# Designs tried in a protein design chat: VHH binders against Pleckstrin homology-like domain family B member 1 (PHLDB1). Part 17

Target 1, 115 residues: Pleckstrin homology-like domain family B member 1 (PHLDB1), of Homo sapiens (Human) (q86uu1r1256to1370)
Amino acid sequence: SKVCRGYLVKMGGKIKSWKKRWFVFDRLKRTLSYYVDKHETKLKGVIYFQAIEEVYYDHLRSAAKKRFFRFTMVTESPNPALTFCVKTHDRLYYMVAPSAEAMRIWMDVIVTGAE
Short names: E, the ipSAE of ESMFold2; O, the ipSAE of OpenDDE; V2, 0.75 times the mean of E and O plus 0.25 times the DockQ between their complexes.

## First folded at step 15 (VHH; framework vhh_7mjh_2)

Design p05 (from o04 with D30E; at its last look DockQ between E and O 0.86; V2 from the best seeds 0.82)
Fold by OpenDDE, look of step 15:
Structure p05 (fold): chain B 115 residues (1-115), chain A 127 residues (1-127)
Amino acid sequence: as target 1 above (115 residues)
Amino acid sequence: EVQLVESGGGLVQPGGSLRLSCAASGFTFELYWMSWVRQAPGKGLEWIGRIYTRGSTSYNPSLKSLVTISRDNSKNTLYLQMNSLRAEDTATYYCARDIKFIRNPKTGETTYYMDVWGQGTTVTVSS
């Protein structure tokens, strides 16, 4: 599909809190946008495909980080098993999918869009 | 224990077909991208292709016409269908779990990090 929409829980950039946001993947625009809610009235951010440098599963790393770093500035994910990361040139996004199926969809869409 | 186990290798005649299987255990298989890689005798590793979680695939352009990757998440199994096999396809075939996509921002080159590998299954193509 050209467009994919749905909720993800995203960790804040400055304030390391987890917030539910409405994400919109647009293949034609080559953007991943997120809004406050599904009405898409308030844009909170845009990730451009060309800016994406990495996409990976975080649940494997989160376990490692806890092991080596006593002071992680990263708040614990509400669901490590469904946490994935999108890294751009200027920011690392932590995202939690609401389900395994959702995670599969979003990771596939994002990575294939970035390729 | 996270584990991948390949099977289905063996001796096949040129022009023949073969389907390899990779059984996954110890992790949530359906969440992960999976790849096939092969190594011919005396040669380096060659990436064959990748399948994403929902079944879309990406292939090595040199092998695209000869291979099909599929998966059955209900069986935790990855498959590699190979057709029209040639002597050059003789190799040990490995399945691997992909956990990270990387794109070089300068060159645009893309790579994947594979953290789990099977022991491999050997395919010999010979008349």
Scores: ipSAE 0.848, ipTM 0.923, lowest interface PAE 0.4, mean pLDDT 93
Fold by ESMFold2, look of step 15:
Structure p05 (fold): chain B 115 residues (1-115), chain A 127 residues (1-127)
Amino acid sequence: as target 1 above (115 residues)
Amino acid sequence: EVQLVESGGGLVQPGGSLRLSCAASGFTFELYWMSWVRQAPGKGLEWIGRIYTRGSTSYNPSLKSLVTISRDNSKNTLYLQMNSLRAEDTATYYCARDIKFIRNPKTGETTYYMDVWGQGTTVTVSS
């Protein structure tokens, strides 16, 4: 369809923690926007299709991980197997789908929007 | 171990049809974009097309009328149907797993990175 809506978990921008956001993919507007929740009353960000430079499966588990009392800081994805990335000029987004079916949908709609 | 194995190649007459198969193992096949690529003797790689996880496809415009890509997620298998074959379609045919879409920000050119490739299956179109 022209519109796809649903929750994804994403790494926050300034505060590096995993946050649930309501994503709205709109093929006519050519945007991937996200809100605090499904009521769509508070917009948190907009990703324009033309700004998308990369879309990929996170096979190297490059999402940040954090561990206390270690020499390195690493923030573990809630589900590494269902984590994917969207890179724009300004930012690298790490996103986690809630299920395999959601992963299939979002990977397909985002990449075909960016192409 | 992630593995892709092509089969179904062989000798076919001009104007004939052939279906190639690609058996996937060692990964969750249904989650991934997949492509077919071919290489004619003495030539470079030529992308044939891509199938997305839910079955939609994108094709090389030069080959669009000759090929159909499909997948059966229950059998972990990717297919390439080829029709109206000509001698120029003689090539080794590879299946590959697509994992990254990339757009060059300066030129606008788009490509994919394919991390796993099969060894290929050879198709010869000859009388």
Scores: ipSAE 0.772, ipTM 0.891, lowest interface PAE 0.7, mean pLDDT 88
ESMFold2 (binder alone), look of step 15: mean pLDDT 83; pTM 0.805

## First folded at step 16 (VHH; framework vhh_7mjh_2)

Design q01 (from o04 with T110K; at its last look DockQ between E and O 0.90; V2 from the best seeds 0.75)
Fold by ESMFold2, look of step 16:
Structure q01 (fold): chain B 115 residues (1-115), chain A 127 residues (1-127)
Amino acid sequence: as target 1 above (115 residues)
Amino acid sequence: EVQLVESGGGLVQPGGSLRLSCAASGFTFDLYWMSWVRQAPGKGLEWIGRIYTRGSTSYNPSLKSLVTISRDNSKNTLYLQMNSLRAEDTATYYCARDIKFIRNPKTGEKTYYMDVWGQGTTVTVSS
């Protein structure tokens, strides 16, 4: 498909807490953008396909942090099994899918856009 | 216990075909990208291709006409179909769980990262 839309939970950029955002993947525009909600009236950020350097499953990394005593509780995912990462030059995005089905879709969609 | 087990290797004549299988257990197979990788005797690893969770594929361009990767998520099984085999295709073939896409933005160079590997199955192409 050319467009994929849906809610993902992501770690905030400025305030480090988990936030629900409406993501829009668009192959024609070559962007992965996100908004406050599904009405798409307040843009919160844009990830250009050419800026994507890495896409990966992060549940093992989150689980490893959970095993060792650390003070980085804010980085711990609310659902490690459904967490993935998108890395750009400027930022590492942590995202949590609402279901396994959503995870499969978003992982495939984002990587094929970046590839 | 996370496990991958390849099967279907053996001796095949040049021009022949072979289908390899990879049985997965201990993880949610249909959530993950999967790859096939091969290693010819005395040589390094060569990435064959990746299959995404919903069945689309990405191949090593030099092998694209030789191979087809497929998966059956209901059976937790990954497949590699090889056709028109040559002596140069003699290798140990591995399936692997593929967890990271990496692309150098300047050169376009791709790096592959697989965290779970099978034991391999040997394919010998010889008359």
Scores: ipSAE 0.548, ipTM 0.830, lowest interface PAE 1.3, mean pLDDT 87
Fold by OpenDDE, look of step 16:
Structure q01 (fold): chain B 115 residues (1-115), chain A 127 residues (1-127)
Amino acid sequence: as target 1 above (115 residues)
Amino acid sequence: EVQLVESGGGLVQPGGSLRLSCAASGFTFDLYWMSWVRQAPGKGLEWIGRIYTRGSTSYNPSLKSLVTISRDNSKNTLYLQMNSLRAEDTATYYCARDIKFIRNPKTGEKTYYMDVWGQGTTVTVSS
């Protein structure tokens, strides 16, 4: 499909809190946008496909971090198993999918869009 | 334990086909991209292709016309079909789990990091 929509939980850039955001993948616009909610009236950010440098599963790293850094100020993912990352030149995005199916969808569309 | 086990290798005549399987265990198979890679004797690794979680595929352009990669998530199994085999297709074939996509911002080069590999299955193409 040309457009994919749905909620993801995203870690804040400045404030390291996890917030639920409405994401919109648009193949034609070559953008991954996220809004406050599904009404798409309040845009919070845009990730351009050409800016994406990395897409990867983070749950393996998260598991390792838990083992060695019990007191790291890094806010643990609400669901490490469904956590993935999108890296641009200026920011690393941590995202948590609401389900396994959602993770499959988002990982696939993002990486194929970035290719 | 995370494990990948290839099977289906053997002796094939020129013009024949191979059908390989890769059984995955110890991880949630359906969440991961999977790749096939091969290594001919005395040569380096050659990427064959990749299948994403929902079944879309990407192939090495040099092999695209001869290769089909599929998966059955219900069986935690990855498959490779390759037709019209030649002697040059003699190699050990590996399945691998992909966990990271990387695009070089300067060159545009795309790479994937594969963290888990099978032991490989050998295919020999000979008359």
Scores: ipSAE 0.855, ipTM 0.925, lowest interface PAE 0.4, mean pLDDT 93
ESMFold2 (binder alone), look of step 16: mean pLDDT 82; pTM 0.789

Design q02 (from o04 with R97K K100R; at its last look DockQ between E and O 0.92; V2 from the best seeds 0.75)
Fold by OpenDDE, look of step 16:
Structure q02 (fold): chain B 115 residues (1-115), chain A 127 residues (1-127)
Amino acid sequence: as target 1 above (115 residues)
Amino acid sequence: EVQLVESGGGLVQPGGSLRLSCAASGFTFDLYWMSWVRQAPGKGLEWIGRIYTRGSTSYNPSLKSLVTISRDNSKNTLYLQMNSLRAEDTATYYCAKDIRFIRNPKTGETTYYMDVWGQGTTVTVSS
């Protein structure tokens, strides 16, 4: 499909908390955008396909990560089994799919978009 | 325990076909990309192709016209069909679980990392 939409839980970059965001994959625009909600009025970030360097399953790494970094607590994924990562040159995105089916869809479209 | 078991190998005449199966267990099969890889005697590993979770595929350009990869998620099984076999297709064929896509930002070269492999099944093409 040319466009894919749906919610993912994403770990914050500065504040290491998990937040639900509305993601929009657009093959024509070659972007993965995320918004506060499904109304797509408040853009929070854009991942360009050309910037994607890695996409991988992270269920093994995220399962045990209750680590203290300096004064911040990094909480483990709310669902390690449905956690995957997208790495750009600037940032590593941790994402949790709401279901197995959603994970299949997002992993497939993101990696095929980046290829 | 995570396991992949290939089957279907054997002796094939030139011009013949192979149909291999890979039975997966110990993990959620339908969540992962799967690949076929082969190794001819005295040669390195050659990637054949991969299939994504929903059935779309990517093939080695050198083998694309001869190869079909499919999967049955309900049976946790991966399949490889290869036609018009030649002696050069003699190899041990492996199925593997793909877990990581890597793209080189400078060259654009793509690489997949596979964390689980089967024991392999051997196909010999000979008259």
Scores: ipSAE 0.811, ipTM 0.908, lowest interface PAE 0.4, mean pLDDT 92
Fold by ESMFold2, look of step 16:
Structure q02 (fold): chain B 115 residues (1-115), chain A 127 residues (1-127)
Amino acid sequence: as target 1 above (115 residues)
Amino acid sequence: EVQLVESGGGLVQPGGSLRLSCAASGFTFDLYWMSWVRQAPGKGLEWIGRIYTRGSTSYNPSLKSLVTISRDNSKNTLYLQMNSLRAEDTATYYCAKDIRFIRNPKTGETTYYMDVWGQGTTVTVSS
């Protein structure tokens, strides 16, 4: 209950493609971290709870839209209905849950961590 | 088409109890946070509380002792149980689909954005 772990697909930061990452939500550390895989040996990023400015359902399906990013295309979400967003000061994270059940869990835990 | 339809309002006596229902359609109900909001005549909107997808809740502290929010995801229905009603609780009650948590970066104050609202159901508390 203190920790939630699982795979989510996210839009990459530097290279704008959809990447599968192992996410770790930790209420005690107050972090949402992500790794290359479930072995947690290579950290790819950390989202501190206090840095979270918004958490929202992508109900307008913004991640499904093809857009011009610095004169290149950003690919659409592989599953728009299960896509949600976490906004920090510096970045907008698009995340895709592997199932409806996973989405319910992640939306609930992330927002309650950020509140 | 996303629709939210409240029901169960009406005239109740002071000290009474009432359960409001909100029937949801046109979206995957169990994926979304939901809220109840009310508006007393001549007053602004007052947030009552929110229920997360798996049933945990967060309430307006001033109303916490009066209300219980629940949901039945298999029936696409949101509920508001109200107890010990007083004339102050006379209002139109709305259910709403919550889609966005927002923190004000200047003040740290948190709010939600609700994209779809019901038509409301009116509760009148009077002898």
Scores: ipSAE 0.565, ipTM 0.799, lowest interface PAE 1.1, mean pLDDT 87
ESMFold2 (binder alone), look of step 16: mean pLDDT 79; pTM 0.770

Design q03 (from o04 with S56K; at its last look DockQ between E and O 0.89; V2 from the best seeds 0.83)
Fold by OpenDDE, look of step 16:
Structure q03 (fold): chain B 115 residues (1-115), chain A 127 residues (1-127)
Amino acid sequence: as target 1 above (115 residues)
Amino acid sequence: EVQLVESGGGLVQPGGSLRLSCAASGFTFDLYWMSWVRQAPGKGLEWIGRIYTRGKTSYNPSLKSLVTISRDNSKNTLYLQMNSLRAEDTATYYCARDIKFIRNPKTGETTYYMDVWGQGTTVTVSS
């Protein structure tokens, strides 16, 4: 698919809160953009494919972090099992998929787009 | 416990085919990318190919024409089909779970980190 759209919950960069954002994967533009909502009128950020350095499942790490850092100020993922990460040269994005199917879709399109 | 178990190895004649299976347990199989890797006697690991969660595949260019990787998520099973086998295809074949994609920003080289491996199944190609 040339374009993939849907909601993901993303952790903020400065403020470590989890916010629901509308993501748009565009293979032709080679971008992963996210908006406030599905109307795509308020752009909040763009991840360029060329900037992606890592894509990985985070639920294993999240589980480990819970064990060692019980009092960390880090806000826990609303769903660790469906949490994955996209790392660029300047930022690490934590994302939570709304379902297992959604996670499969997003992980696949992002990593294949980045290759 | 997270586990991968390969099966289907054995003796094959030159020109023959192999069909290997990898049974996954202890984790949500359909969420993960899976790879096949092999190791010939006295040689290093060689990546064969990968299948993504929804069935898209990527293969080693040197083996692409002879290899088909598939999966059945309902059975938590990964498969490897390889045709036109030669003596140099003699190896222990491993299935592995991929959990991390890495791209080198300088060279563009891509790698995957595999955190779970099976015990392997041995294929011997000999007349």
Scores: ipSAE 0.856, ipTM 0.926, lowest interface PAE 0.4, mean pLDDT 93
Fold by ESMFold2, look of step 16:
Structure q03 (fold): chain B 115 residues (1-115), chain A 127 residues (1-127)
Amino acid sequence: as target 1 above (115 residues)
Amino acid sequence: EVQLVESGGGLVQPGGSLRLSCAASGFTFDLYWMSWVRQAPGKGLEWIGRIYTRGKTSYNPSLKSLVTISRDNSKNTLYLQMNSLRAEDTATYYCARDIKFIRNPKTGETTYYMDVWGQGTTVTVSS
């Protein structure tokens, strides 16, 4: 499709916690934008298609718990099986789909936009 | 146990048609991108095409007119239809699971990483 809209959960940029954001994929504008909510009045970020360097299923569980020295830092995804990643030049986005059907849609639209 | 098993290969005459099947098990098949790849005797791997989770396809331009990839997610099965076969299509045909798209930011070249492969099915096109 030319446009895909929906909520995804993502790891925050500045504050590292899982946040629900309204994502808008737009093939005509060639952007993947995200907003505070579905009203699309408060833009939180924009991912340009040409900035996307990788799109992948999170099989390495990169959003899972990490251990540093003798303690554990918790980074676990709220749903590891439905977590995928979008890497740009500047940032690695961790995204969690609300369902398997949503994940199929978002994986397909994002990768075909980036190609 | 994640497995991919190809079938349907064999001897076929030039100009003939053949449909290959790939049976998937041990993972959620409908969640994943899938590819067909072939290897002719003494040659390197040649990517044939990819099918996305909802059925859209992308093909190697040199093979696009000869092949059709489809999937039946309810049966966990991937298909490759080949038509107008020629001797040069003699090869072992593999199905594979794609899990990562990568673009080289300097050259613009794109590729995928395929983490699970079948053992292959051999197609021989001969008079």
Scores: ipSAE 0.777, ipTM 0.890, lowest interface PAE 0.6, mean pLDDT 89
ESMFold2 (binder alone), look of step 16: mean pLDDT 82; pTM 0.798

Design q04 (from o04 with S58Y; at its last look DockQ between E and O 0.89; V2 from the best seeds 0.82)
Fold by OpenDDE, look of step 16:
Structure q04 (fold): chain B 115 residues (1-115), chain A 127 residues (1-127)
Amino acid sequence: as target 1 above (115 residues)
Amino acid sequence: EVQLVESGGGLVQPGGSLRLSCAASGFTFDLYWMSWVRQAPGKGLEWIGRIYTRGSTYYNPSLKSLVTISRDNSKNTLYLQMNSLRAEDTATYYCARDIKFIRNPKTGETTYYMDVWGQGTTVTVSS
């Protein structure tokens, strides 16, 4: 698929709160963009494929961190099992998929786009 | 407990075919990328290929024509089909769970981190 769209819950960079955002994967533009909502009128950010350095499952790390540090994260993921990360040069994105199927789709398209 | 168990290895003649299986348990199999890796006697690990969660694949270019990776998420099973086997394909074959994609920003080289491995199944190609 050339384009993939859908909601993900993303952790804020400055304010570490979880916000629902509308994501658009565009293979031709080589971008992962996110908007306030599905109308795509208010762009909040763009991740370029060439800027992606890492993509990984976060639930394994979150589980390990909870064992060692009781207060390591001020804001726990709303669903650790469906949490994954995209790391760029300047930012680490925490993302929560709304379903297992959604997680499979997004992780696959992001990593294959970045590869 | 998270576990991977390979099976299907054995003795096969040159030119023969073999299908290996990898049974996954203890985790949500359909959420994870999976890889096959092999190790020939006295040699290092060689990556064979990867399959993503929805079935798309990526192969080692040196082996692409000889192997097919597939998965059945309903059975929590990963497969490796090998055709036209040669003596140099003699190795222990491992399945592994991929949990992290890494791209070197300077070189562009990509790697995956594999956190769970099976015990391996041995394939011997001999006349």
Scores: ipSAE 0.850, ipTM 0.922, lowest interface PAE 0.4, mean pLDDT 93
Fold by ESMFold2, look of step 16:
Structure q04 (fold): chain B 115 residues (1-115), chain A 127 residues (1-127)
Amino acid sequence: as target 1 above (115 residues)
Amino acid sequence: EVQLVESGGGLVQPGGSLRLSCAASGFTFDLYWMSWVRQAPGKGLEWIGRIYTRGSTYYNPSLKSLVTISRDNSKNTLYLQMNSLRAEDTATYYCARDIKFIRNPKTGETTYYMDVWGQGTTVTVSS
């Protein structure tokens, strides 16, 4: 598969809230791009394959992070079991798949693009 | 309890074949990448290969002609088929769950972090 398209929920960059974005994985362009919606008219960001340093399952880190002395609250993933991360030099992207099937597809396509 | 249990090891003659199994429990098996790794007596770990969630595989080039990794997601089971076994294939064989791809940005070298390991099953290849 040269191209994979679909909605994922991601943590926003500047405004730290969960946003639904239309992702486009393109093996020919070697990019993972995301748009406001499936019409692909407003680009929100681009992740180049060569910039990807890590791809991982985030089942242990999507819940609220505790400090040793007190419990603190952070924005929780809407579905921790289907949350994964893509790390570049500049940013850590948290993404949530809408289903287990989508999770399997996106994990496989993103990691093979990064390899 | 998250658990991986290997089985199918034993004594086999040179030139023989053997199929190892890895039974997974306590987690959603079909969601995860999986690997086989081996360790010969007195040696370091040697990665054999990986299977992705949808069944594609990538092998250590030195072992590619000797091994086949498969998975049966309906039975939560990972398999390693080994053929044309030699004395140098004597080792403890482990299955492991891969959870993180890592690339060193300076060298380009890649690895995976494996968070759950089985106890291993021993394969001995001798007359």
Scores: ipSAE 0.738, ipTM 0.884, lowest interface PAE 0.7, mean pLDDT 88
ESMFold2 (binder alone), look of step 16: mean pLDDT 83; pTM 0.804

Design q05 (from o04 with F101Y; at its last look DockQ between E and O 0.85; V2 from the best seeds 0.79)
Fold by OpenDDE, look of step 16:
Structure q05 (fold): chain B 115 residues (1-115), chain A 127 residues (1-127)
Amino acid sequence: as target 1 above (115 residues)
Amino acid sequence: EVQLVESGGGLVQPGGSLRLSCAASGFTFDLYWMSWVRQAPGKGLEWIGRIYTRGSTSYNPSLKSLVTISRDNSKNTLYLQMNSLRAEDTATYYCARDIKYIRNPKTGETTYYMDVWGQGTTVTVSS
């Protein structure tokens, strides 16, 4: 598919809170964009494929953080098992999929799109 | 415990085929990318190919024409089919769990980090 759409919960960059955002993967534009909601009228950010340096599963790290960093101001993932990361040269994005199927879809399309 | 167990290795004649299986346990198999890797005697590791969670694949260009990787998520099993085997295909074959994609921003080279490996299954190609 040329375009993939759906909600992900994303951790904020400045404010470390988790917010639900509408993501749009566009293979032709080579962008991963996210909006406030599914109407796609309020753009909040764009990740360019060429800027992506890493994509990885974060559930192992999240589990470790719970154990050792109880006092970190970083809010725990609402679902560590469905948490993955996209790293660019400017920012590390923490994302939580709403389901296992959604995680499979997003992980695959992001990585294959970046290649 | 997270575990991968390969099977199906053995003696194969030149021109023959191998069909290997990798049984996964202790983790949610269908969430992870999986790879096949092999190591010939006295040589380094060679990446064979990868399959993503929904079944799309990526192969080593040198082996692409001879290799098919598949998976059955309902059985937590990864498969490798390789045809037209030669003596140089003699190796220990490993399945591995991929957990991290890395792209070099300067060169564009991509690598994956594999955190779990099976014990391997040996394939010997000989007349």
Scores: ipSAE 0.827, ipTM 0.916, lowest interface PAE 0.4, mean pLDDT 92
Fold by ESMFold2, look of step 16:
Formats: sequence, structure tokens, C-alpha cells
Structure q05 (fold): chain B 115 residues (1-115), chain A 127 residues (1-127)
Amino acid sequence: as target 1 above (115 residues)
Amino acid sequence: EVQLVESGGGLVQPGGSLRLSCAASGFTFDLYWMSWVRQAPGKGLEWIGRIYTRGSTSYNPSLKSLVTISRDNSKNTLYLQMNSLRAEDTATYYCARDIKYIRNPKTGETTYYMDVWGQGTTVTVSS
């Protein structure tokens, strides 16, 4: 499809906690945007397709590992089996799908957008 | 134990058709991208195509007209249909699980990382 919408849980950028965001994938705009909620009134971020360098399954549970050196802790993913990653030149996004079906959809649409 | 097992290879006459199967076990097949890859005698690996979790496909442009990839998620099975086979299609055919899309930021070229491979099934096309 040209547009895919839904909630995903992602690790925050500045504040390192898991946050529920409304994601909008748009093939025509070539963007993966996310908003505070489904009303799409407050944009929190945009990932342009051309900025995507990697899309992968986090089955090694890298999102659940803790960091010791910086005195900050990356909290464990609420569902490691349904966690995937999108890497851009600036950031590694950790995303958690609410179900296996949602994960299948989001992995497929994001990677085919990135191609 | 994560396992992929190909079957359906053998001797086929030129112009014939063949369907290969790949049985998956030990993981949640439905969640994963899958690929077919082949290796002709004395040659390197040649990527055939990929199928995404919901059945859409991406093919090697040089092979697109000759092959069709499908999956049956209820049977944990991946398929490769080949038509109008020729001697140059003689190869060992592998199924593989794709887990990572990678774009080289310098060249723009793309690759995937395949973490689990089958043992392969051999297809020989000869009279």
C-alpha cells in the first residue's frame, strides 16, 4: 500500500525511555513520520527513506542490553521478540511492534521503502 | 534448532519446469524475509530473489522472467517455481533467511545479511 499507519513503541532520542508513537509510512512523500498520537496534530519526527541505511530484526536483543560506561541505562524492550531496528546516519531507532502481524507489516513496508 | 531444508532438485530436460521447496523449522517463519540463491558449477553465488513476510517479491532483474517465489506461511514452506529451464540454469539452489537490509552509504549499493542457509538442492538441466 501507499500509506501505513499505526502505533509502535520506540526508544526516545533525548530521554531514553520507551514511548508510544503514531507512525505514518508514506510512499508518495517517501517519509516515515511519527506523531504524539493518532490525531496527527503534533509531529515528533521524520525519517526520510533516503536516510535509512539499515533495517533489521533485533533477535540478538541489542535493545535489551544495558550500557555501563556512560552511567545511563537503556531500559529493556517490552517485547524483545517483536523489536526491530532502523538505522540512519544520525541515529539507531529501536521499535517494538504490538503484535506479530504488525511486525510483519512494518518490517515489509519500511524495508521496501528504503530499498 | 533453526533449520532450512531444500527439496525437489534433480535432472530436467531443457524447456522443462521445476518447483523447489524449502521446509523451515525451529523459528517463526511468518516473521522473516526469505531468499533463494543459486550457484552454478565453478561459479559464485547468484541471488535469485526475496519474498517479504506478506508475499510481495523482489527479483534479480536478469532472472525475473524465469522464476516465481512464493511462500505458504501455514506450512512454513518457501517455493521457487522455474520455467523454460536451460543448461545454464544447472546449479545448486539454496534457500536462506534474510535478517538485515544494508545500504552502502558511499556507493548506494544494497545488500542483505542471510543468517541461516539450507544445504542446497541440485538441479541439472540436460538432454
Scores: ipSAE 0.701, ipTM 0.862, lowest interface PAE 0.7, mean pLDDT 88
ESMFold2 (binder alone), look of step 16: mean pLDDT 82; pTM 0.795

